# Ledger of designs, part 140: miniprotein binders against q9h3h3

Target 1, 235 residues: q9h3h3
Amino acid sequence: EDGFTAEHLAAEAMAADMDPWLVFDARTTPATELDAWLAKYPPSQVTRYGDPGSPNSEPVGWIAVYGQGYSPNSGDVQGLQAAWEALQTSGRPITPGTLRQLAITHHVLSGKWLMHLAPGFKLDHAWAGIARAVVEGQLQVAKVSPRAKEGGRQVICVYTDDFTDRLGVLEADSAIRAAGIKCLLTYKPDVYTYLGIYRANRWHLCPTLYESRFQLGGSARGSRVLDRANNVELT
Short names: E, the ipSAE of ESMFold2; O, the ipSAE of OpenDDE; V2, 0.75 times the mean of E and O plus 0.25 times the DockQ between their complexes.

## First folded at step 9 (miniprotein)

Design RB12 (at its last look DockQ between E and O 0.80; V2 from the best seeds 0.60)
Fold by ESMFold2-Fast, scan of step 9:
Structure RB12 (fold): chain B 235 residues (1-235), chain A 85 residues (1-85)
Amino acid sequence: as target 1 above (235 residues)
Amino acid sequence: DREELIRRFMELVRELLELLYRAREALKRGDLETAERLIREALEKLEEAARIAEELGDPKLLLIVRILVKLAEQLLEEVERLKRE
């Protein structure tokens, strides 16, 4: 492969981050207003570029809910990008360990659990559950993509502040399951998103670190979590 | 003003992502004429986007322009490769 798809996806992700967001911010807005906000902006109806008939008239990159204790920290993304370019031209091996070290060096530590769902009632219901968990303090922050022009699945992202903190990643998984989510979850560090590590990447790296599958009665946590890179069960 | 330049920049990025995607799809079909036309249109819009990014000096805008330039260059290389066949 030529890597076109991975870099195109990276550019789309950057564009979404830079477009306006619809945000419910629990740091400044009473929790009692959440249900009205969710009814006004169901993700299955909010369109990426403000199509006629949608709740939005302008482009929307993301629909987000910030928890009361949320404190954004993106790290040094500019330094990360410069170091990445240098690494690629150096001829040094590109491995999960090398990417982890770049992320640590530049403090780009955030990561996210991902859910991919088709537009419709189930997506809106799942998002409402996640949003309530964020406002109630069980999760820190989450966002969901608006509907794309051609259709296709939308993604809910539930963030943790440090992908190297395995316990924190697992606690987020537990909270997602407690909110009633049963679909497949995968965990991706933001450094992979910034550097264009997607399914068809040139370095043949696994694009996610963890996978979570819902389990009826087989786990005290309600899910089985696998470390995908090392093929080791964590729960 | 800054907000208007950013809005124009984001409109260009939206158009560029679509043009580059369509050009790649045209190349997959062997439609070189369509691909070349779309790439040419993309290059014109890339020049405008690059000027705005440079004027604003925002590292994020400069970064996305570099990625879009790289995508356009990849497509141009593919066009030249297919022409030799």
Scores: ipSAE 0.716, ipTM 0.921, lowest interface PAE 0.8, mean pLDDT 88
Fold by ESMFold2, look of step 10:
Structure RB12 (fold): chain B 235 residues (1-235), chain A 85 residues (1-85)
Amino acid sequence: as target 1 above (235 residues)
Amino acid sequence: DREELIRRFMELVRELLELLYRAREALKRGDLETAERLIREALEKLEEAARIAEELGDPKLLLIVRILVKLAEQLLEEVERLKRE
């Protein structure tokens, strides 16, 4: 609704990307150390700028866990951005399909499931569950925002390596639900972020590709996933 | 020193985000003088941030600067609109 708020939040997130991160890297750290690390750095108490009384004395942009199979590769972001500028001046239509093609061409295929939770026990518990799933290999990479000065909701991001791989995205949703997460999840391809396409953008594009709602009932512990771009249920 | 430039850029961005937020809040309460002062301060810091982002050549830094410029210009246009009313 409010374009200024969306853009301001986006800029805050990008700034956080550039500050130091608190990382548990399963590729170099024994899994047995995870619980102590989680207790030391609960996301509801780690502050963005190192407030007095915080576990951290320096700014923290993100708290993250990297799984054993994590292979960092954001793709050709520079080429993507150049091609995006050329597309805008070409007069060609800008559609979800053209963004998908740009992402494929430049190998900028990562995306993330997002959940927003208020600071406190529920957030810390959800993060701990996600972090364990990453270290155990059910998820590859996740991060959570630290507590902001204003005390608003925080975000957990769970990454997948290819937003065009629908099965992989749905498997990540399933792993998140298996960790006990019942809140709304939304999925956003990173291509939208790198091109600066947020809510209330001029092209009326929807940066949220999928929406996942926990489905209560019986032994079916799944979720209902909606393809927001095409308004089609996947489950 | 590249590390020093990155640290300076991040300090500028932190200050810019706060200035623009405060400018928006001043506009909501009708305090045009405060809003304009904060926006002018932000624009000066944006010039420095832009120079650093160009020197480093990092696409993420350039995108952050583009967003912050857009926000500052949006607020300034709103101030000018309200002054004509």
Scores: ipSAE 0.617, ipTM 0.898, lowest interface PAE 1.0, mean pLDDT 88
Fold by OpenDDE base, look of step 10:
Structure RB12 (fold): chain B 235 residues (1-235), chain A 85 residues (1-85)
Amino acid sequence: as target 1 above (235 residues)
Amino acid sequence: DREELIRRFMELVRELLELLYRAREALKRGDLETAERLIREALEKLEEAARIAEELGDPKLLLIVRILVKLAEQLLEEVERLKRE
């Protein structure tokens, strides 16, 4: 995917955040209802704009599951953006360390593991595994994109509270792998999205901090995690 | 009034994403005239979207506008580059 495709997908994802969500909230809904909810709203059949014959009649931005420990905290996104504009005008060098410091200063620390899957049984099965892991408390929150009119891949996002907490990021990878997910995973901080830092950006910053590849017969984690910034394996 | 503005904003965003996609596809085909027309139409809609986002004062809406402006500008720069070749 070229830089434009990455930016376009990011804009679509942000626009989807403003549409209604289909949410299973484990804080208020019994875990025993999860299977019925998953059967009612399979991601491969839920359509972005409520197409005729879909489970949804109205537009859906995301399908999400909230765990019992989920607490939404977006930090100071406005302050972050203002500081970023000031930094660009200053002519100071911009590095991954600069972005990390901005994120810490403004408490914009959330990040997510991303997986892209074609619509169908494999996607719905993967989502069901992730949703169970969230409800069981192994993960805090996850969302999946609905089916687009054009088709294409759907994305599952599994969030962590702090992209600077390497252990927490690795624990989430382990939980995803334990849920039966074998595809490639990439980890992206939300701060990069909020600052418009995508593939092929003018600062040559990699928006992906970590990459996880499934490994058969390997470590207890079932994956190899690469730190993309340092080109070092963490597992 | 606020809910109506948000709905209108979301409609504009949907239209903008489609226009920018079509502009990109026109560029891939070498149809610079169509690409430029679609980008200009997107820029006009972006002005309305920006006004709504500013009126609402929502940082998320402002961010969406900023990304869409950047996409439109990048496509326009590419059109201009290809016209000079």
Scores: ipSAE 0.444, ipTM 0.789, lowest interface PAE 1.3, mean pLDDT 90
ESMFold2 (binder alone), look of step 10: mean pLDDT 87; pTM 0.830

Design RB13
Fold by ESMFold2-Fast, scan of step 9:
Formats: sequence, C-alpha cells, structure tokens
Structure RB13 (fold): chain B 235 residues (1-235), chain A 85 residues (1-85)
Amino acid sequence: as target 1 above (235 residues)
Amino acid sequence: DREELIRRFMELVRELLELLYRAREALKRGDLETAERLIREALEKLEEAARIAEELGDPKLLLIVRYLVKLAELLLEEVERLKRE
C-alpha cells in the first residue's frame, strides 16, 4: 500500500511543477506591488484547477515569490534519476547517507523548510509574512500550494540553496521565525522530492532532515532545531 | 504545436491522477470491478501520454509517465491479488 502513495505523490508533485505558476518576481516587480498581489491571490482561495469562484480561471501548480537575488540551480536531475535507478537495482542499502552522496555528485543541493496549514486565514497570514520576508531579502524564494480539489492541508515551502550548509538552513529557520511563524517546520532536501521520498515511502526513510519547533528560551525567544538524519540537537 | 502537445499532456496527467485516485478509493471499499475498470481506462490514457512524452523528448514528461505507469501496474496487481482471495 505504501508504494501506491509514494508514486502518486511523486507524480502529483511533478505535475504541479509543470502547471502554470502565479509568481511575484521581486527581480522585475517593485516591492510596493506585493500587498496588492497577496490580496488578489490568497492561497486559501486559489484552486488547483480553476474552480468557479476562485481568483484563477486556469490550473495553478504553485503560487511563488522570487527574491531580488534569486538564481535557480536545480543541478543534474537527469543524472540523479539514472543513478537512483542504478542504486535501486544494485542491492546497496538506501540510506540518508547514500542519498546525500547522490545529491552531492549530481549537484542537486537545494532544500526547503515545509509548513502544513489548513486552508483559511492562518495560512494566508503565514504566506503573507513569508512573502514579505522574501521580498525584503531575508529569504531567497518561497512557494505555497493552491487549494486541492479533494481538500486537505496546503504547504508553504521556503527554499535554501544547499541542504548540506547547516548554517544556511538555520539562518532560514531564524528568518521564518522572525516573520512570525510559530508552527512546526520540517526541512526536506529537493533530492528526496525528486526521488519520491515521502512519509509512506518504500524504503522507510525519514522524509525530512531537520525539524524546527518554536519555543521560548532563557533570555531569548527562539526555536529548537533537530538533525533527524544524524539524531542530534542543533540548538 | 509543441504548446498544444504540452497542454494535451497536462490534461491527460490531470485525468490520470483522478482515475488512479478513484481506483484506489474503490479498492479501499472492496469494489474490485470499478477499480479494474478505472485502472484499465488509465492504462489507455497512459499510452497516449507516453506517445506525447516520446514525441516531445522531455525527460521530465517521460519520468511522470513512468511514475503513473508504475502506480497503475501496482494497483492492477492489487486488484488481481484481492480477486484471488
């Protein structure tokens, strides 16, 4: 049964990436236009396939905000897929370490902090905070899923360039927290997304590398971050 | 015409995801006849999607087709397994 879920989620993710995106691109659009754009396209109201009454009349895969300095580099995804097929047929163990090595070899280094929220005001408010942080330069790029046909939670993805750069991952977490976000965050490298590593995967891998929980600490408010791949606390 | 092919491909992918979701829901209910019918309809649409992906030569489209084919095959295997119970 788990196998059915993993392939389905992988196909859905790829289809969303290929459908049109609603993008606020801070490289070409003045920051003063952001609030109007956010009001026009609240993620709780934008539907995946352009349902009647939604602000979109055609399919939308993602709603995204690109920062002023955003420069995409997805690496060698084709080479990654070929190596993944070889790994699966080789009999070698499929572990976080072997996937990390595949990602490094093929330069597929980007990753993202994920937050899952029900459609509604809290989702739209969280997205607005993240979008402003991106446009103001505290984060590089983010996207949020549209409302699914079957309902369910929506996801906000906040990207970093290199999942192996622990300091960069932690800096992004701090910026998310500074934007007012207090919910659970999990960090997933894009290599896991490309290879279909989700909660119910066939290899029983933890689908995320890091976990962040908001907490009040001694003299400063912050978050507790755990490295799930190595089973160590970072804060 | 390339834009028309991509549009048709994405329409097929949308239909395929819906068919396979409905097939899985039918399996959960024990409705094996409905599940098999939906899976076979999906396999026919997958043939068309595969032809478009091959014509366009885009590795990402070919990969989407491969995931959907694998999902359809796994669901069909489960239908046949349950039929024998």
Scores: ipSAE 0.549, ipTM 0.862, lowest interface PAE 1.5, mean pLDDT 86

Design RB14
Fold by ESMFold2-Fast, scan of step 9:
Structure RB14 (fold): chain B 235 residues (1-235), chain A 85 residues (1-85)
Amino acid sequence: as target 1 above (235 residues)
Amino acid sequence: DREELIRRFMELVRELLELLYRAREALKRGDLETAERLIREALEKLEEAARIAEELGDPKLLLIVRWLVRLAELLLEEVERLKRE
């Protein structure tokens, strides 16, 4: 609530990115091996720093599944950081629009749908559904956090390659819903992650661009999607 | 050796995140002695982490260091506030 939480979450997320990942890579591994891999590495049991009781003895930053067509492109992060420092120094208002412009200029376009679930069967089941959708080609890439030492909720991240491509973002939401996911989803552009925009940030920005809620009745997509930045219903 | 520097950097980041978290929890309890000790340990490790990040020039490592510096600054501000109480 004071910025400490936002900075701590930012530092933890970047540290996780740098630690080793457990990856099922559909570009090089037959799809028939996925079920065994999921059984070996359920996210509720994989620990962040390893221990004798978990499937891992070494640190794990993320558990990930890469789709057959996955081709990572993080853009110009150095240029983004320099422009961000200049923006803060300039005294110009820091808004979703100015951050969007920085992201476009520096080609930092990827983003992700987030779902937060407590460790347990429901998390492992949701992750298995997402992983299968990635391997089957309905989604491009996804990752899930390992279990933290202190416990708490874990996060599943489902990536799209361009957060400014509204149709692509909505197509990913549809694929997540088709995989049987019914929990709340929020969408965050990676530019916000690189700039440390988390809940309780200093600039009072909403840390997510879109929100998706499962809809019991009347939606062809199985969900209602809200553009949180502009407060506009997309579906 | 770049590989060993990255490994050492990640060890430092792990230790720093735990030290800063424990320091914050100590401050919430009013345990100023424990908080100050943990912050002092964190500052020493932070200097080493910053040096490695600068040597490697990796923007992700530099960004992690910036956030860890900010966390330490917030804790030092809280220590000063509590000392005036």
Scores: ipSAE 0.418, ipTM 0.767, lowest interface PAE 2.1, mean pLDDT 87

Design RB15
Fold by ESMFold2-Fast, scan of step 9:
Structure RB15 (fold): chain B 235 residues (1-235), chain A 85 residues (1-85)
Amino acid sequence: as target 1 above (235 residues)
Amino acid sequence: DREELIRRFMELVRELLELLYRAREALKRGDLETAERLIREALEKLEEAARIAEELGDPKLLLIVRWLVELAELLLEEVERLKRE
């Protein structure tokens, strides 16, 4: 991916975050209402900017499900962005370690497993599985992008609260697999997203920390998880 | 008023992302005339978006504007490169 695509994706992602969200909040809504909500708002039919023929007439940035124990904590994103600007002007080396330290200092620790699927039944089925896992407590929170006008692939994001907690990241991968997901997954800390760092960036940073591929393991279903930075298999 | 400015800003961002994307697609197919027209329209809307972001002083709005400016600059560089071929 080139520099234009990376910055365009960054701008689109922040715009989506600022537009209204469709949320099933298990903290305040009975779990018995989930199936009806999923039927009302299938991600393959919800349009990014609204359409009279879709479930929404107004813009929707994300479709999300919050688990019972979900506690919103984006950390100090404003402080992170200010520190990032200061780092760039300081002449200090910009490395994964330096970024990790900025994230820890400003409590911007969340990260997410990403899966990209074409609009259609498989996307809606995958999202329903993830949403059910969130409401049942196996995952904390997830969101899925609405359908773009061009009909490109949509993304499901499954969040963990601390990207530095490897066990928590792996536990989320296991729960995603248990929900029936078999496609490629990649894990990205939110600090990279908030700073607009995508694959083609000037600092040659890899924003993807982990990669998960579906694999049958003996008598159990599982995944092969790779630590991208260290080229080490974790499962 | 603040909420109305944010809504106007988001409308401009939506239009800017679409214009810049379409300009890039025009460049990919060698349609320089269309690309230049779309970039020109984008620059006008970008000036308005920048004014709103500055007025509100919101770091997220300022960051979006910075990315949109860089996108427009990348496209202008590509236009100049293609004109020399």
Scores: ipSAE 0.482, ipTM 0.824, lowest interface PAE 1.8, mean pLDDT 86

Design RB16 (at its last look DockQ between E and O 0.52; V2 from the best seeds 0.00; counts 0 for: pae E 1.8 > 1.5)
Fold by OpenDDE base, look of step 10:
Structure RB16 (fold): chain B 235 residues (1-235), chain A 85 residues (1-85)
Amino acid sequence: as target 1 above (235 residues)
Amino acid sequence: DREELIRRFMELVRELLELLYRAREALKRGDLETAERLIREALEKLEEAARIAEELGDPKLLLIVRWLVQLAELLLEEVERLKRE
């Protein structure tokens, strides 16, 4: 990775948001149709740009599932960006605390658990588990990236309404684990996405607030969650 | 008209991402001439993308342009730095 990775990833992420989404909305579609929808659009086969032979002929930015309680609220993203630009020009120190305050001020509070998986059966199975948990009301909303032309790992994002609500973040982790997911999870606020805080960013900020590792047998939660900022276990 | 502009914008974005990726790869190889050429081509396309984003007034499109501009500028600065060494 070079010093330009963060900006490139930011542009790619925003571009994906603007392409068409394949969405299952549990608010308007019966839960009984979920299995057919999952079979029609397995994430490992849906391609980013609609390659020949894929289930999609047109570009797809994301595959998503909306739960019954899903309410989109992005906050004041424009105000956030203006404040961020002003902060950068001020020469004031930029810390995780600074980003948190910006997020609160502009009501950009959503965050997501992230898991990265290779294309294939394991990915599709993981996505099916997450999608079911969303439709059943254990999770609010999730999305998965389509298969890239170059291959590589696909990402599943499971959202929470407020990254400052530790209990809500932990509950989502528990629901993900209950869905059968055993891989490493990282939690990232959306404000970090909007401001281009990815790995190898120029401010050397950690883009991950929480890390969840699967644990066999010991905890009802099935995971250990680490606060990366404070280096403290929350479970 | 709006849908057509959005489609054109997204096409440009795809091209821009590819150009800037190739520029990054050229830099890694020490091919400063190729990197600079690709960045300049990207900057020309960014002008069109910016015009479309401004015409549409969509904050998400404007944000995409901002990130691409920033990436192009950072890459150009790196080329210039390496040319001075």
Scores: ipSAE 0.337, ipTM 0.765, lowest interface PAE 1.4, mean pLDDT 89
Fold by ESMFold2-Fast, scan of step 9:
Structure RB16 (fold): chain B 235 residues (1-235), chain A 85 residues (1-85)
Amino acid sequence: as target 1 above (235 residues)
Amino acid sequence: DREELIRRFMELVRELLELLYRAREALKRGDLETAERLIREALEKLEEAARIAEELGDPKLLLIVRWLVQLAELLLEEVERLKRE
C-alpha cells in the first residue's frame, strides 16, 4: 500500500466531517426503527455527493449510528494544536509518549477501530452488524463513509472514548467480532489526526496503535490484537 | 459572510481532492506533463483555501488544509523521483 492512498483517504474523511450526516440516533429513536433505516441507507448505495438513483440527492459526509448513552467529548482540540506547535519549537523529543501526554492534558482522548471494505453486500452486512451492536449497547458510536464516484474502499469507524484505556479498546474489538466482523481492523487515536500525523510522518511515529486479526477457532474473543507501536501480541 | 466562506472552502476542498487524485493517476501512467499541470492548479486552489481557513481561524478548516498540503508534498516528491528517469 502506498502512502498517498492512506493520506488521501484521511483527507477525504476530514472533509466528510464538514458535510451533512445521515444519523440513526438511539437516544431519541426507537430501536425497532433501525432495520428499516438500514434498508433505506445501505452504505454501498448512498453516494458522497448525491446522485439520481441513489438514496440521497444531496451530499452526505457520513452515515452514523449513535448509541443510547452516547455523549460526545472532543476535548480541547484548539489547545492541543497550540501545544503541538510549541512542542515542535521546543526541541523536546517527539515520541508516542509525548503525544499521549498532550492528548491527556487537553482531554483529546477518543479513538477508533477502522475497517476498509469494498462497496457491496459484505460492506452493507458488516455495517448492519455494527449498527445493531451500537443500538443494543455493545458499542458507543459508529459511522461509515458513503460511496465515492471513483469507487474504491469504504471505511467503517467504531469509536471508543479513551485510547489510553486499553481494556476499553479491547472490549470494543471483542464487540466488533461478536457482531460478525472478520476483516482486518486497525485502531487510531484521534489525536494523530488532529496533529496531521500519518504513515510517512517526519517523526517516524506509528499512527496506528493496535491491529486486530480474526482467527477461526482462536481465542475466546475471536481475534488476535497486536500492539503496533511495541510489536507485541496482547491476546 | 462566514457561511459563504465555508461553502467556498468546501467547494475548493472537493476540487482539490479530485485534482490531487487525478495527478497521482497521471504519475502512475508516467504522464508527467499532465501531473505537473494538475498539481500546479491544485497549489493555486490550496492557496485560496488556506487564506479562507486563516481568515476564519477555524481549527477544523486549518486541519483540512494541513492534510491537503501533505498530499501535495507527497505528489511533488514523486514528480522529482520520476524526473530522475
Scores: ipSAE 0.632, ipTM 0.881, lowest interface PAE 1.3, mean pLDDT 87
Fold by ESMFold2, look of step 10:
Structure RB16 (fold): chain B 235 residues (1-235), chain A 85 residues (1-85)
Amino acid sequence: as target 1 above (235 residues)
Amino acid sequence: DREELIRRFMELVRELLELLYRAREALKRGDLETAERLIREALEKLEEAARIAEELGDPKLLLIVRWLVQLAELLLEEVERLKRE
């Protein structure tokens, strides 16, 4: 997608963070209620601004599922942002290594697998599979964007708590594939979002650390995962 | 009233995103005058959004404003380029 589209989608996502969310919270809600909740709020029908006839009457920024073990921890985001601004005025080179170092120093280590799907049955089915995986404990937290414009793709985000933990990132990829997801997955650390660094950035940084492609080999099925920062295959 | 300022900010952001989308669509069809008008209107709303974000001192709101300004400036740069052609 071109640079304007990526930047516009990023701005929409940031605005959505500030609107109310529809949340199934397994920490306080029995798992037996999940199927009814999914049927009531399919992401292809929940509208961003509460259109007449949709299941929601008020704006919804995100639809989310929190697992029983989910413990929110964004790290030192304020310190990260301050250090980033200081770095930009310091004359030091800005590289993928510098950004990784900032994320580690400020404990902003979360990241997410992303998938983009058109509205409809495929999206709702994929989301339901992810939501069940979260409630069952194979994943910790996920969110999906509501329907915005006709024909526009929606995004499912599946979070992990530490982008430097390759085993944990790969385990999340496996859990996503076990839910029947076959599309391309891209992994982006949250540090890029908090610093406003997207694909069309002036430092030519690549916010996608990992890519996962569904792959059939022999009698088994799995993923081919590429580390984009080091251009090394992990699988 | 903090809640009312946040509501106003979010209203401005929604309007800004729509204006910038329409400006891009105008540029795609070659309508430079419409695109420039929409971008200038967006910049005026961005100034109000920036004042609200600064008053609240919220880093997330300030980041949203910074991103929208950058997006508007990219579109305006494209308008200026097309004027010279």
Scores: ipSAE 0.482, ipTM 0.823, lowest interface PAE 1.8, mean pLDDT 86
ESMFold2 (binder alone), look of step 10: mean pLDDT 86; pTM 0.813

